# VH-VL binders against UPF0305 protein MTH_811, part 3

Target 1, 155 residues: UPF0305 protein MTH_811, of Methanothermobacter thermautotrophicus (o26902)
Amino acid sequence: MKGSDALIMALRNMAATLGVYDLMEVRVFLERSCRFVQERYRAIYVDAYMSMVVDSVLDLKAGFSGTPEMDDARYSLRDALKRLDEINAPTIVGLTVLYRTYVKGEPLHPPGTPFPGGFEVEKKDGVHYCPVKDKQSDNPEALCDICIARQSPLP
Key: E = the ipSAE of ESMFold2; O = the ipSAE of ESMFold2 at other seeds; V2 = 0.75 times the mean of E and O plus 0.25 times the DockQ between their complexes.

## First folded at step 1 (VH-VL)

Design b08 (framework fv_bermekimab)
Fold by ESMFold2-Fast, scan of step 1:
Structure b08 (fold): chain C 155 residues (1-155), chain A 122 residues (1-122), chain B 107 residues (1-107)
Amino acid sequence: as target 1 above (155 residues)
Amino acid sequence: QVQLVESGGGVVQPGRSLRLSCTASGFTFSDYAVHWVRQAPGKGLEWVAAISHDGSNKYYAESVKGRFTISRDNSKNILFLQMDSLRLEDTAVYYCARTHSSSWYTEYFQHWGQGTLVTFSS
Amino acid sequence: DIQMTQSPSSVSASVGDRVTITCRASQGISTWLAWYQQKPGKAPKLLIYAASSLQSGVPSRFSGSGSGSDFTLTISSLQPEDFATYYCQQADSFPLTFGGGTKVEHK
């Protein structure tokens, strides 16, 4: 039995206990976490993140039938769980972060999420890059430090 | 090696139109958002308009909305500003400016052209 | 619109002086702030971005600090080539806005 199978099972069991009303808090948490994002892009960030959260929960509730693509992550699963607890992340947000980072190997803001200047999360040479990750380094509620994406390098 | 060269400025009468161009070289133009910033004689800098890397998003200062149109041709590395219904308060040196690409520096102007003057006849 | 207020509007200084310029935003802009230098008849030059990051090629005597609404540009030891006008610019929201400028001139 692989560790990824055990994680998927745990996430599926967690998703099964989530009700419609658990979604009440997720948008509020995301809006609070994005308070340092440029105001004109905040709604775009939140909406893209919410769509990704909903898709992740629905995927897990449907039983997930894919091959895990575990990518290199900055934090161990144990450290990520501690980080989510420190910021008092809602269960749905925590589930989504763990699913995307440790099962799918995908960034928290999916590719195509627009940022200031028309830039997006992009993948180069097997690594995901985010244009605003460094802007969030001083935000104690940001989830960027768990995300697999790296700050985009200067030209 | 990055160069931005503005052209199209000149002497105009109120109510007329003028088209400014900015030719880019030394970088992949289609990767960058580009902006127009103006400066009236003896005054400070005023942001005018912006266009995203692919031309899908355009932004304007309130003072120019409905009168100016920003556009770009990525195949020719040219940025345009179509200026209609020109007013005396549009008198300025117009600069095109490039932002940083693929980074959180997107609305910071790393490279500027030398400017082109738009002024009005007496 | 976010209004950017710079002070002072001008400062008289000598080579070797420490020069401090301030910029205040009418609302919180986090660290979405840049500083530019402009010499007469020339285009502006980016000095500092994201409130405190030094642009490549800019001398280390230039530094920026601040977050939220109050920001400072410091020139630790003024050089002859530093006599110019300096502008701050917020990049938090559209329309982008610049401060009114601070002219650093010879005593």
Scores: ipSAE 0.000, ipTM 0.528, lowest interface PAE 13.0, mean pLDDT 78

Design b09 (framework fv_bermekimab)
Fold by ESMFold2-Fast, scan of step 1:
Structure b09 (fold): chain C 155 residues (1-155), chain A 124 residues (1-124), chain B 107 residues (1-107)
Amino acid sequence: as target 1 above (155 residues)
Amino acid sequence: QVQLVESGGGVVQPGRSLRLSCTASGFTFSSYGVHWVRQAPGKGLEWVAAISFDGSNKYYAESVKGRFTISRDNSKNILFLQMDSLRLEDTAVYYCAKGQYYDYVWGSYRLDYWGQGTLVTFSS
Amino acid sequence: DIQMTQSPSSVSASVGDRVTITCRASQGISSWLAWYQQKPGKAPKLLIYGASSLQSGVPSRFSGSGSGSDFTLTISSLQPEDFATYYCQQAHSFPLTFGGGTKVEHK
């Protein structure tokens, strides 16, 4: 089995153990962590993130059969697994990070995710950009180093 | 809290069989690879066997291949080591150890939590 | 199989001493190396993984360095609870292999 096939099988097995309770836990956590964020940004951010999580879990539960959009990067994958383990990432977070980065080739925050100042995650000429990637260096729980998105050129 | 508890060790005669068990708690057992590591009296650590999170991949040290069989029951959070054709050289404390997150071909193979071990020895 | 050679086999030290233990792999293992501490009659405890990453809860006086085939574990200022046997382990490929161990003993 090629590396991407082994990863997809592992992610499918993890997704099979997840239920509505796990999805509710993520939503509660996101709403709590965003309680002081301006209402305009908070609602859009939480909804975008939850849609991404739900779609990822449902894709894997249904048995994703498409071709992975990213090349298999074993070294980067090993670092990602190490990082997720170090922060004790919840199963559902680990699943979505690995699925989006190594299978779908999409950023951890979906395109259109808003940030203060009118900035948002965007895709331009086949490349995903995030306005706050470099600004998260002091956040021990941030997974920006695993994300495929690049720092926006005009932050 | 993560706990691993070994059982099944004891005094045995050469050529006999013994089955070790390891009961896990405090983590999602079905998400992690698990290992058996042994230590002969006064000697260092020797890796024995490993099994992937879903039981699909099994690995053995050459010294035990064909004699020992690793298996797991994810519904009961139990790891097993079936030891057949036991030899004096198999005398050791046998430890159960937890691998890391999504322990499979690309995972790193460090052992972050260990049980207290179970002694396998021989009478004459 | 990847052979792990550890040196020295034993070292006599006093509280406050700097202790250095080395580990050599028979082939390149990148940074896929872990260090364990084992006290008499107890199970091993993970100290360091990925050659230099400190396991949560492990005191900062422990540090690891190296890549490729040569690795070092350092205890910057030995404490009474650090008298133990230390093992390196390559995490690169199966079968997993351990070094022969280094006993850190009282002078």
Scores: ipSAE 0.000, ipTM 0.489, lowest interface PAE 16.6, mean pLDDT 78

Design b10 (framework fv_bermekimab)
Fold by ESMFold2-Fast, scan of step 1:
Structure b10 (fold): chain C 155 residues (1-155), chain A 124 residues (1-124), chain B 107 residues (1-107)
Amino acid sequence: as target 1 above (155 residues)
Amino acid sequence: QVQLVESGGGVVQPGRSLRLSCTASGFSFSSYGVHWVRQAPGKGLEWVAAISYDGSNKYYAESVKGRFTISRDNSKNILFLQMDSLRLEDTAVYYCAKDIAAAGTYYLRSFDYWGQGTLVTFSS
Amino acid sequence: DIQMTQSPSSVSASVGDRVTITCRASQSISTWLAWYQQKPGKAPKLLIYKASSLESGVPSRFSGSGSGSDFTLTISSLQPEDFATYYCQQYNTYPLTFGGGTKVEHK
């Protein structure tokens, strides 16, 4: 059995357990995790992430039918699981992160997510770029190491 | 090349006011939080104040609350510190310093670039 | 407020020596600690952030370690340009606070 098939099955089994009330826990977690982010942008990031979470759960509940695109994230799957446990991430957050990074090959912030200075997450030549990935090295709850996006070539 | 240049320091009398400026170049000023850090002659570093990238959030050390006001002009790439009701214990070199991380992420308060400093001192 | 205590306040060393400076936080700050170098008459220079991450352009002889409340800056083989004062700084919470500094001076 291929590792991506085993992971998809595990994520689908987890998604089957989740209900609408789990979404309330996600918002609380994201608000806490973004407590140092400027208020104006915090709302945008939380809302974008919530939309992504909903889409990911619905995708898994409907029976994912596509070609898995396993990403070469800096964190191994084992290290990613340990990291999510260390920050006490809700199950639904963990499911979303693992699904997007290791199955879909999509960034945690969707393309078009705006950041200060007029920058946004974008996809060029098959690669996703985030304007702030390298600047998250100081963030205690950052999951950038398990996100597929690469640092935009800024300034 | 990133550069921060302070100005406005000088000799003042107790109880008077002084305005410090810090001109930034070489990076997207409007994308970063910036800070004032001071150092009294022969002593250590003391954080004074911080302002978010868009000026909406401001933080102050307890010793300066109600007397100092931090502000910024993103159209001119300038950071300001308005210092009112100055006291002898405010004698120091004042540095401006840039957050290592861009705004719109978690505000990370380690300082990758500093200005050269401007001296604030008192006569008699 | 989080109080940062550095030890020693000064250390006398020779070129080629291993120098160790410690920093203790009054409460846990995880890894949210930076180290700076300051030479007389100059602004501080960032050496290390997030307790152990070496800033770009800083020589590999500098290293940081620790988490929670106890942190260490090590210079593996002291060079002539390393005689300076070193400061730790926590950025776990406002107000931001610095250690009292450690002066590395010639024997």
Scores: ipSAE 0.000, ipTM 0.499, lowest interface PAE 14.1, mean pLDDT 78

Design b11 (framework fv_bermekimab)
Fold by ESMFold2-Fast, scan of step 1:
Structure b11 (fold): chain C 155 residues (1-155), chain A 127 residues (1-127), chain B 107 residues (1-107)
Amino acid sequence: as target 1 above (155 residues)
Amino acid sequence: QVQLVESGGGVVQPGRSLRLSCTASGFTFSRYAVHWVRQAPGKGLEWVAAISYDGSNEYYAESVKGRFTISRDNSKNILFLQMDSLRLEDTAVYYCARDTYYYDSSGYSEAPLFDYWGQGTLVTFSS
Amino acid sequence: DIQMTQSPSSVSASVGDRVTITCRASQGIRSWLAWYQQKPGKAPKLLIYAASSLQSGVPSRFSGSGSGSDFTLTISSLQPEDFATYYCQQANSFPRTFGGGTKVEHK
């Protein structure tokens, strides 16, 4: 891929081929991936993530025309693509990760996603903070290295 | 076996400084946030300060903010509390405690809590 | 700051008794409440986390309940080793705050 314009076009073309069954596949994937997350958080987390996925697909299908607002990503686009391939991410998950990180400049866990102890993904002064980003460094399935969010200070 | 061992407490005069240490063993210290909690003689527990697992973030109770500095050395598994401008109100047993808050591939921590505590080190004042 | 109010401040009980201790938060803390036991001259020991989850190795006679702002610790049948001071602690936000403690003492 060459530049953000080429990426946006590629993502729009991919989104145009996606339908309701692809969205259902993502929910199944997320519920399976989050099976060890406590039930009370799992439901909230999955629903928040699905809303983000739906919003991303619909935005791309409608023809995104905004300006990218990336916050320095650790991964290059090439490294992000390799990472998504390594974990066998479904196409629609890859699309949302790339869209949020490299086009929208938004975190993979939506703002307001709750975590134990009152910790939440939050945005302060243009920067997104995630309470668990650095603690996920040993999780081979985590996409935190791609995510724009920074580790939250303890609240 | 998880152990936290405090040291550095003693008798001090008001306005002076003291540095407390907490040596951790039996777990990967660099993966946990750690806290200082104190208890005045015959009184209840009071949270003092916290430091993130990598030392990048520090939090303080308002009563000690600007006077105390929390720090850690992950290469030596040691937590520190530098206590400056000490007051009679700082008289207490100081405990270090491990924070269990985390999210990993097996799920979220049930809740942030202090699952292991040191034995405590006493800070008192002469005259 | 979230104020934690514990009651009673002390309770006199005999071995075999059912003991109930309550803790009230000045604002909602979800289920982010822990209970600790402290014996004289010792560090606190975790008993219950997330309001109702029993810490590994803690006897089943201890149980916790509640959510939001009202919480209870129950000892179903008091044993000799249970005479101690008990503290609740909210983990919803910083600063972390503790209840004033409840001393469970011999009748």
Scores: ipSAE 0.000, ipTM 0.526, lowest interface PAE 11.0, mean pLDDT 78

Design c01 (framework fv_cemiplimab; at its last look DockQ between E and O 0.23; V2 from the best seeds 0.00; counts 0 for: pae E 13.8 > 2)
Fold by ESMFold2 at other seeds, look of step 2:
Parts: sequence; C-alpha cells; structure tokens
Structure c01 (fold): chain C 155 residues (1-155), chain A 124 residues (1-124), chain B 107 residues (1-107)
Amino acid sequence: as target 1 above (155 residues)
Amino acid sequence: EVQLLESGGVLVQPGGSLRLSCAASGFTFSNYAMTWVRQAPGKGLEWVSGISGSGGSTYFADSVKGRFTISRDNSKNTLYLQMNSLKGEDTAVYYCAKDLYYDSSGYYPYFDYWGQGTLVTVSS
Amino acid sequence: DIQMTQSPSSLSASVGDSITITCRASQSISNYLNWYQQKPGKAPNLLIYAASSLQSGVPSRFSGSGSGTDFTLTIRTLQPEDFATYYCQQSYSTPFTFGPGTVVDFR
C-alpha cells in the first residue's frame, strides 16, 4: 500500500472510535492553547476549530478515500508527527492536523477566522494566508509551524 | 432503531459488588462513547461514568471514583459497569446512554438515546 | 467539578401559562448546556442542546437562552403534556453534571 494510502487508513482507524469524550479533550486543549487570546476571539476560534474537527471525523468515519493533496516541501509529515508528540496533543488534534494538511491541503484555521485588528485568514490565488503565523513562531503550544497557510504579506 | 437494554440490577449488601451490563443494537457500537447515568429514588439525575468508543479513556464522577470501573466489549456490543464497595447512596436506577448527536455544523455534546434502566438496591 | 443549580425547585402552573426555569453553573461553560424533560417512570428526553438549539420534534413553545453561567428555559403556552421535571446539564467537562431538577406541577 502506498504511503498516502497507509496514512488514510490509519486516520480512518483512529476516527472510527471517536466520540463525545474525545471531542471534549480537544476543546480543553484548544482553550488552553488560546488562553492568551482576547475573550471575544477565544470562543470564536475554539468553535471554528471544533467544527473543523467534527467535519474531519465525520468524513473519515464515512470512509473518505481521497488522494493526499499536500506536495509542498515546507510541510514534512515527519516534522508534523514530532510536533504533535512534543505538545502531547490529543489524538483527535493529531488526526485533524494530518487530515487537513496532507489529505485536504487546507490550513488549520479556516478562511474568515477573525484576528485582532480586523485581519482574517484568507485564500487568494490558491494560497492561504494567516495574519499571525510569524507571531506564533515561539509559542510552544501553537501548530502554526506545520500549517500550510503563509504569513499575510507585509503592508 | 437504536436500542439500549440495561441488566444486572439486584439487591446487594453494603460493601458488596455488582456488575451491570448494557446491550446495544441499531448502531455501530464502537463508533460511540457510552455513559452511565443514575437516579436515586425520588432524586435527580447523576452522571456516573463514561468511556470512549475504543475503551481507551474512562471517566468517573467523584462519588464513585476508585470504586467503580467501566469497560466495553465492542465485539459483543456490550457496555459494563463494575461496582465495588457499594454504599446505600449507590441505590439508584442506572441508565445506559449513547453519546452526542452532531452534524457538520458543529459539536453539541448531549445524550440522545437512553435505556430503560436497571434498579440497584444497596441495603442491609 | 462544575456545580449546577436550578431555580425554582418546583412551581405550580396552569395550562396556557408561560413559565421560566433558570440554571446556573459554578463556572463558565460557554454554551455547553442541555435541557431534558423527564416524566415519572421514564427515561429523560432531550429538549434543547447548546443552550438554545431546539431538538428535532420538540414544540416551538420551548426555548432556551443564556451563555457562560446563567441559562433559562422558557415554556410558552403550557400544555398538559408539559407537566414534568426539567433538568439542565452541562456538557463542558466531566463529570457532566446535571442540575437538581425543577418540578412543574399542575395547579
């Protein structure tokens, strides 16, 4: 089986048994990761990510068999797995990161996610841009270093 | 249709042990977390214990932690609650419940399917 | 652990009345608050999830509101089948604590 097929099958097996307690653990993890974010934005970010987690789990439980879309050299599967282990991420966080990055080719924050100062994650000319990627480079709980989004251009 | 059937509730002496079972049908059992909720006669509902779909993670109310264990056999579609060191305050109807219902719009943890309950009585 | 309280513990009402039941959490639970109805000898039924979302098949006379720590269930134009016990329940973190219940009696 090709490496991408092995990844998809592993993700399906992990997703098969996920439910309410696993999703609770994700929310707790996300709230901890957002503890420095202003209260108004914290709930929005957590809810948006939880929806994305639920979508990923439902896709995988339904037997999604797409071809991995990620082919950008900046995003190493080995580095992503090491990063997830370093932060002791819940299984579902790992599942969602791997699914979004290597199967869907989509950023960890959905387009339209608001940030202080009126900025948003956006998609332009096939590239996703995140207004805060460079600001998170030293945050040990942030996953921005394995996200496919690029830093929004300087003004 | 989803069906949950609890069994094993009987009269037990204080300090005794008892194992409850919950037989599940009408859904892919291993896909869902399972939960025990109890209700003492004339009292309100109390969440008791939960277990992930794989059985790898378990959760307990403070009132039962250290005395109860929860397990599942996904090949038999059966949830178990092992109750040790039983006390009079453990007297209750024990319900088996299936985890949250959600759709692509979000995560909304709640219990949408419940069994009929099995009565455990702890009395001298 | 998150403690849940409900007020009132009981109330008496007539068919056609509008009633409110309040639920308070000991810490913020965002909108992870459910409401259940229970009749004697039966398992609970879900009415409202996520604080304000009406479960499929539940009449529109039921509504929920609130976020954070304070939540309200409202039943407008009370019907004979609405005389029951109502429980709030937080699903923010384990233990997934229920409120003590509110008995709605026929006057």
Scores: ipSAE 0.282, ipTM 0.698, lowest interface PAE 4.2, mean pLDDT 80
Fold by ESMFold2, look of step 2:
Structure c01 (fold): chain C 155 residues (1-155), chain A 124 residues (1-124), chain B 107 residues (1-107)
Amino acid sequence: as target 1 above (155 residues)
Amino acid sequence: EVQLLESGGVLVQPGGSLRLSCAASGFTFSNYAMTWVRQAPGKGLEWVSGISGSGGSTYFADSVKGRFTISRDNSKNTLYLQMNSLKGEDTAVYYCAKDLYYDSSGYYPYFDYWGQGTLVTVSS
Amino acid sequence: DIQMTQSPSSLSASVGDSITITCRASQSISNYLNWYQQKPGKAPNLLIYAASSLQSGVPSRFSGSGSGTDFTLTIRTLQPEDFATYYCQQSYSTPFTFGPGTVVDFR
């Protein structure tokens, strides 16, 4: 069994036990983690991450069959696990981060996620760009530093 | 196949009470928020009330706040709307609808499956 | 509460026409805007969510656009089954208010 197959199997087993209570725990965690974000942006960030969580759980429950994106040197699994432990992330948050980053190769906010001013995460030349990554760089509980997206260029 | 079946709509007098039920099947009921939407005869749609999958959070339109309560029994896959102090303006077809927390579009409350509706008539 | 308006309140069109229905929110709702179709005696059907995303099974002649306060539903090459009432609905915050509806009649 490949290492990516073992990760997918572990993530599917974790997803099978998740329900509505786990989603509420994620929302509480996200609202606490965004306490330093300007109020007008908090709901948008929480909603975008909740969307990613739902998508990840549904995808894993349906039996993901894509090509895993393990072992990209830019996105160390060890660093991600260490970061998740440092912030005491809920299990479902860890599941979604690991799934999106190392199985799908997608940013933590999916392309098309709405942001103020009509900006969105986009993919260009194989690279994902996030309009808010630099704004989170001084938040010790933000996960942007392990997200594969780069900061969007200035408009 | 997702199915939602409302029941309990009858003729009631002003000031009366009535409980509506919505039987759900074809999905894991406890994983989804549920909502009630009503439509007075010949009128548009009005959102009435919503409830989280666990039942821990409830929401109401101002027009029914304090008179209606919403609940669910996840062991019976059933959504309820308790309507008290009924008024003529409450006359409507009441629909239950499934809210989507688990769609690939993410966190967008939208009502992808609706029941057939049950008619509540508040006389006079 | 977020007030939703629609224009026109009714319109007449023929099979094969292209039509546009507009919806306006009283404050910014980003792209949290849904469109529903309702035929007489039936429950509404979801057409569009998140302003522009087409629900599964909805014909591609339906499309949605907009963000902020102004949104449009476009139906290209109207078919006989498209004569119905169309509602927009904001899903930004409770109460999740609907627009007053646009009746699309055959003429």
Scores: ipSAE 0.000, ipTM 0.488, lowest interface PAE 13.8, mean pLDDT 76
Fold by ESMFold2-Fast, scan of step 1:
Structure c01 (fold): chain C 155 residues (1-155), chain A 124 residues (1-124), chain B 107 residues (1-107)
Amino acid sequence: as target 1 above (155 residues)
Amino acid sequence: EVQLLESGGVLVQPGGSLRLSCAASGFTFSNYAMTWVRQAPGKGLEWVSGISGSGGSTYFADSVKGRFTISRDNSKNTLYLQMNSLKGEDTAVYYCAKDLYYDSSGYYPYFDYWGQGTLVTVSS
Amino acid sequence: DIQMTQSPSSLSASVGDSITITCRASQSISNYLNWYQQKPGKAPNLLIYAASSLQSGVPSRFSGSGSGTDFTLTIRTLQPEDFATYYCQQSYSTPFTFGPGTVVDFR
């Protein structure tokens, strides 16, 4: 089996075991990781991320049929697994991160996710951009290092 | 339609063990998280334990952690609560309850169907 | 753990009254709050989930509101079958915790 095929099969098997209690762990994890986000934006941010997590799990449960791809995240797959372990990420968070980054090639924050100041995650010329990626470098629980999105260019 | 039936509640000596069962019917059991909630005579509700649909994730209240174990047999549509090192304060009616199956329309935990309860008395 | 408190602990009301019950969480729980009704000798029944969503089959006289730490259950035009104990419950994180309950008695 090809590496990406083996990965998607493992993720599908993992997704089959997940339920609503696992989603609850995601909220606790997100609240901690979003502690630097203003409260009014935190609710929208968490809701968008939860929706993305649910969609990712349901996609895997339904049997993903797209072509798997591996993207150049800051960390290799092995380093990403180590990072997730270091921050005690719930299994469902790990599954979602690995699926979006290494299989789908999509950012952890969906396009249109709002941030303070009217900035949003956007896709331009096939590249995903996040307005706050570089600003998260001091957040020990941020997952930006294993996200495909790039910092939005300066004016 | 949806039915939950608890069994196993009896009088037990302090320090003893007991296993409760909850037989489920009328829904796809493996798709739903399940929970145990107890109520001491004349007192309020206390969440005891919860388990994911697959059985892969289990959760406990601090008062029972290390003494109680939750499990399920999806082939038999049955939920279990193994209670060890029972104390007088464990005396209560034990309810099993069904939690939400999540899908794209919702992912909020809530207990929509409850069994009738089974009384556990811990006394000498 | 998240602690839940309710007020009042009990109230007396007459059929046709409108009543409100308040629930407070020790930390922000967003809208992850449920309300249950329990009649003597019976199992609890879900009334409201996600702070304000009415469960199927529950009469429209019941409504919920609030977010963060402060939540309210309102019963408009109280009916005889509404005399019961009401519990709030946070579903934000485990361990799940219930409020101590509010007893609604016939006056």
Scores: ipSAE 0.139, ipTM 0.678, lowest interface PAE 5.3, mean pLDDT 80
ESMFold2 (binder alone), look of step 2: mean pLDDT 91; pTM 0.931

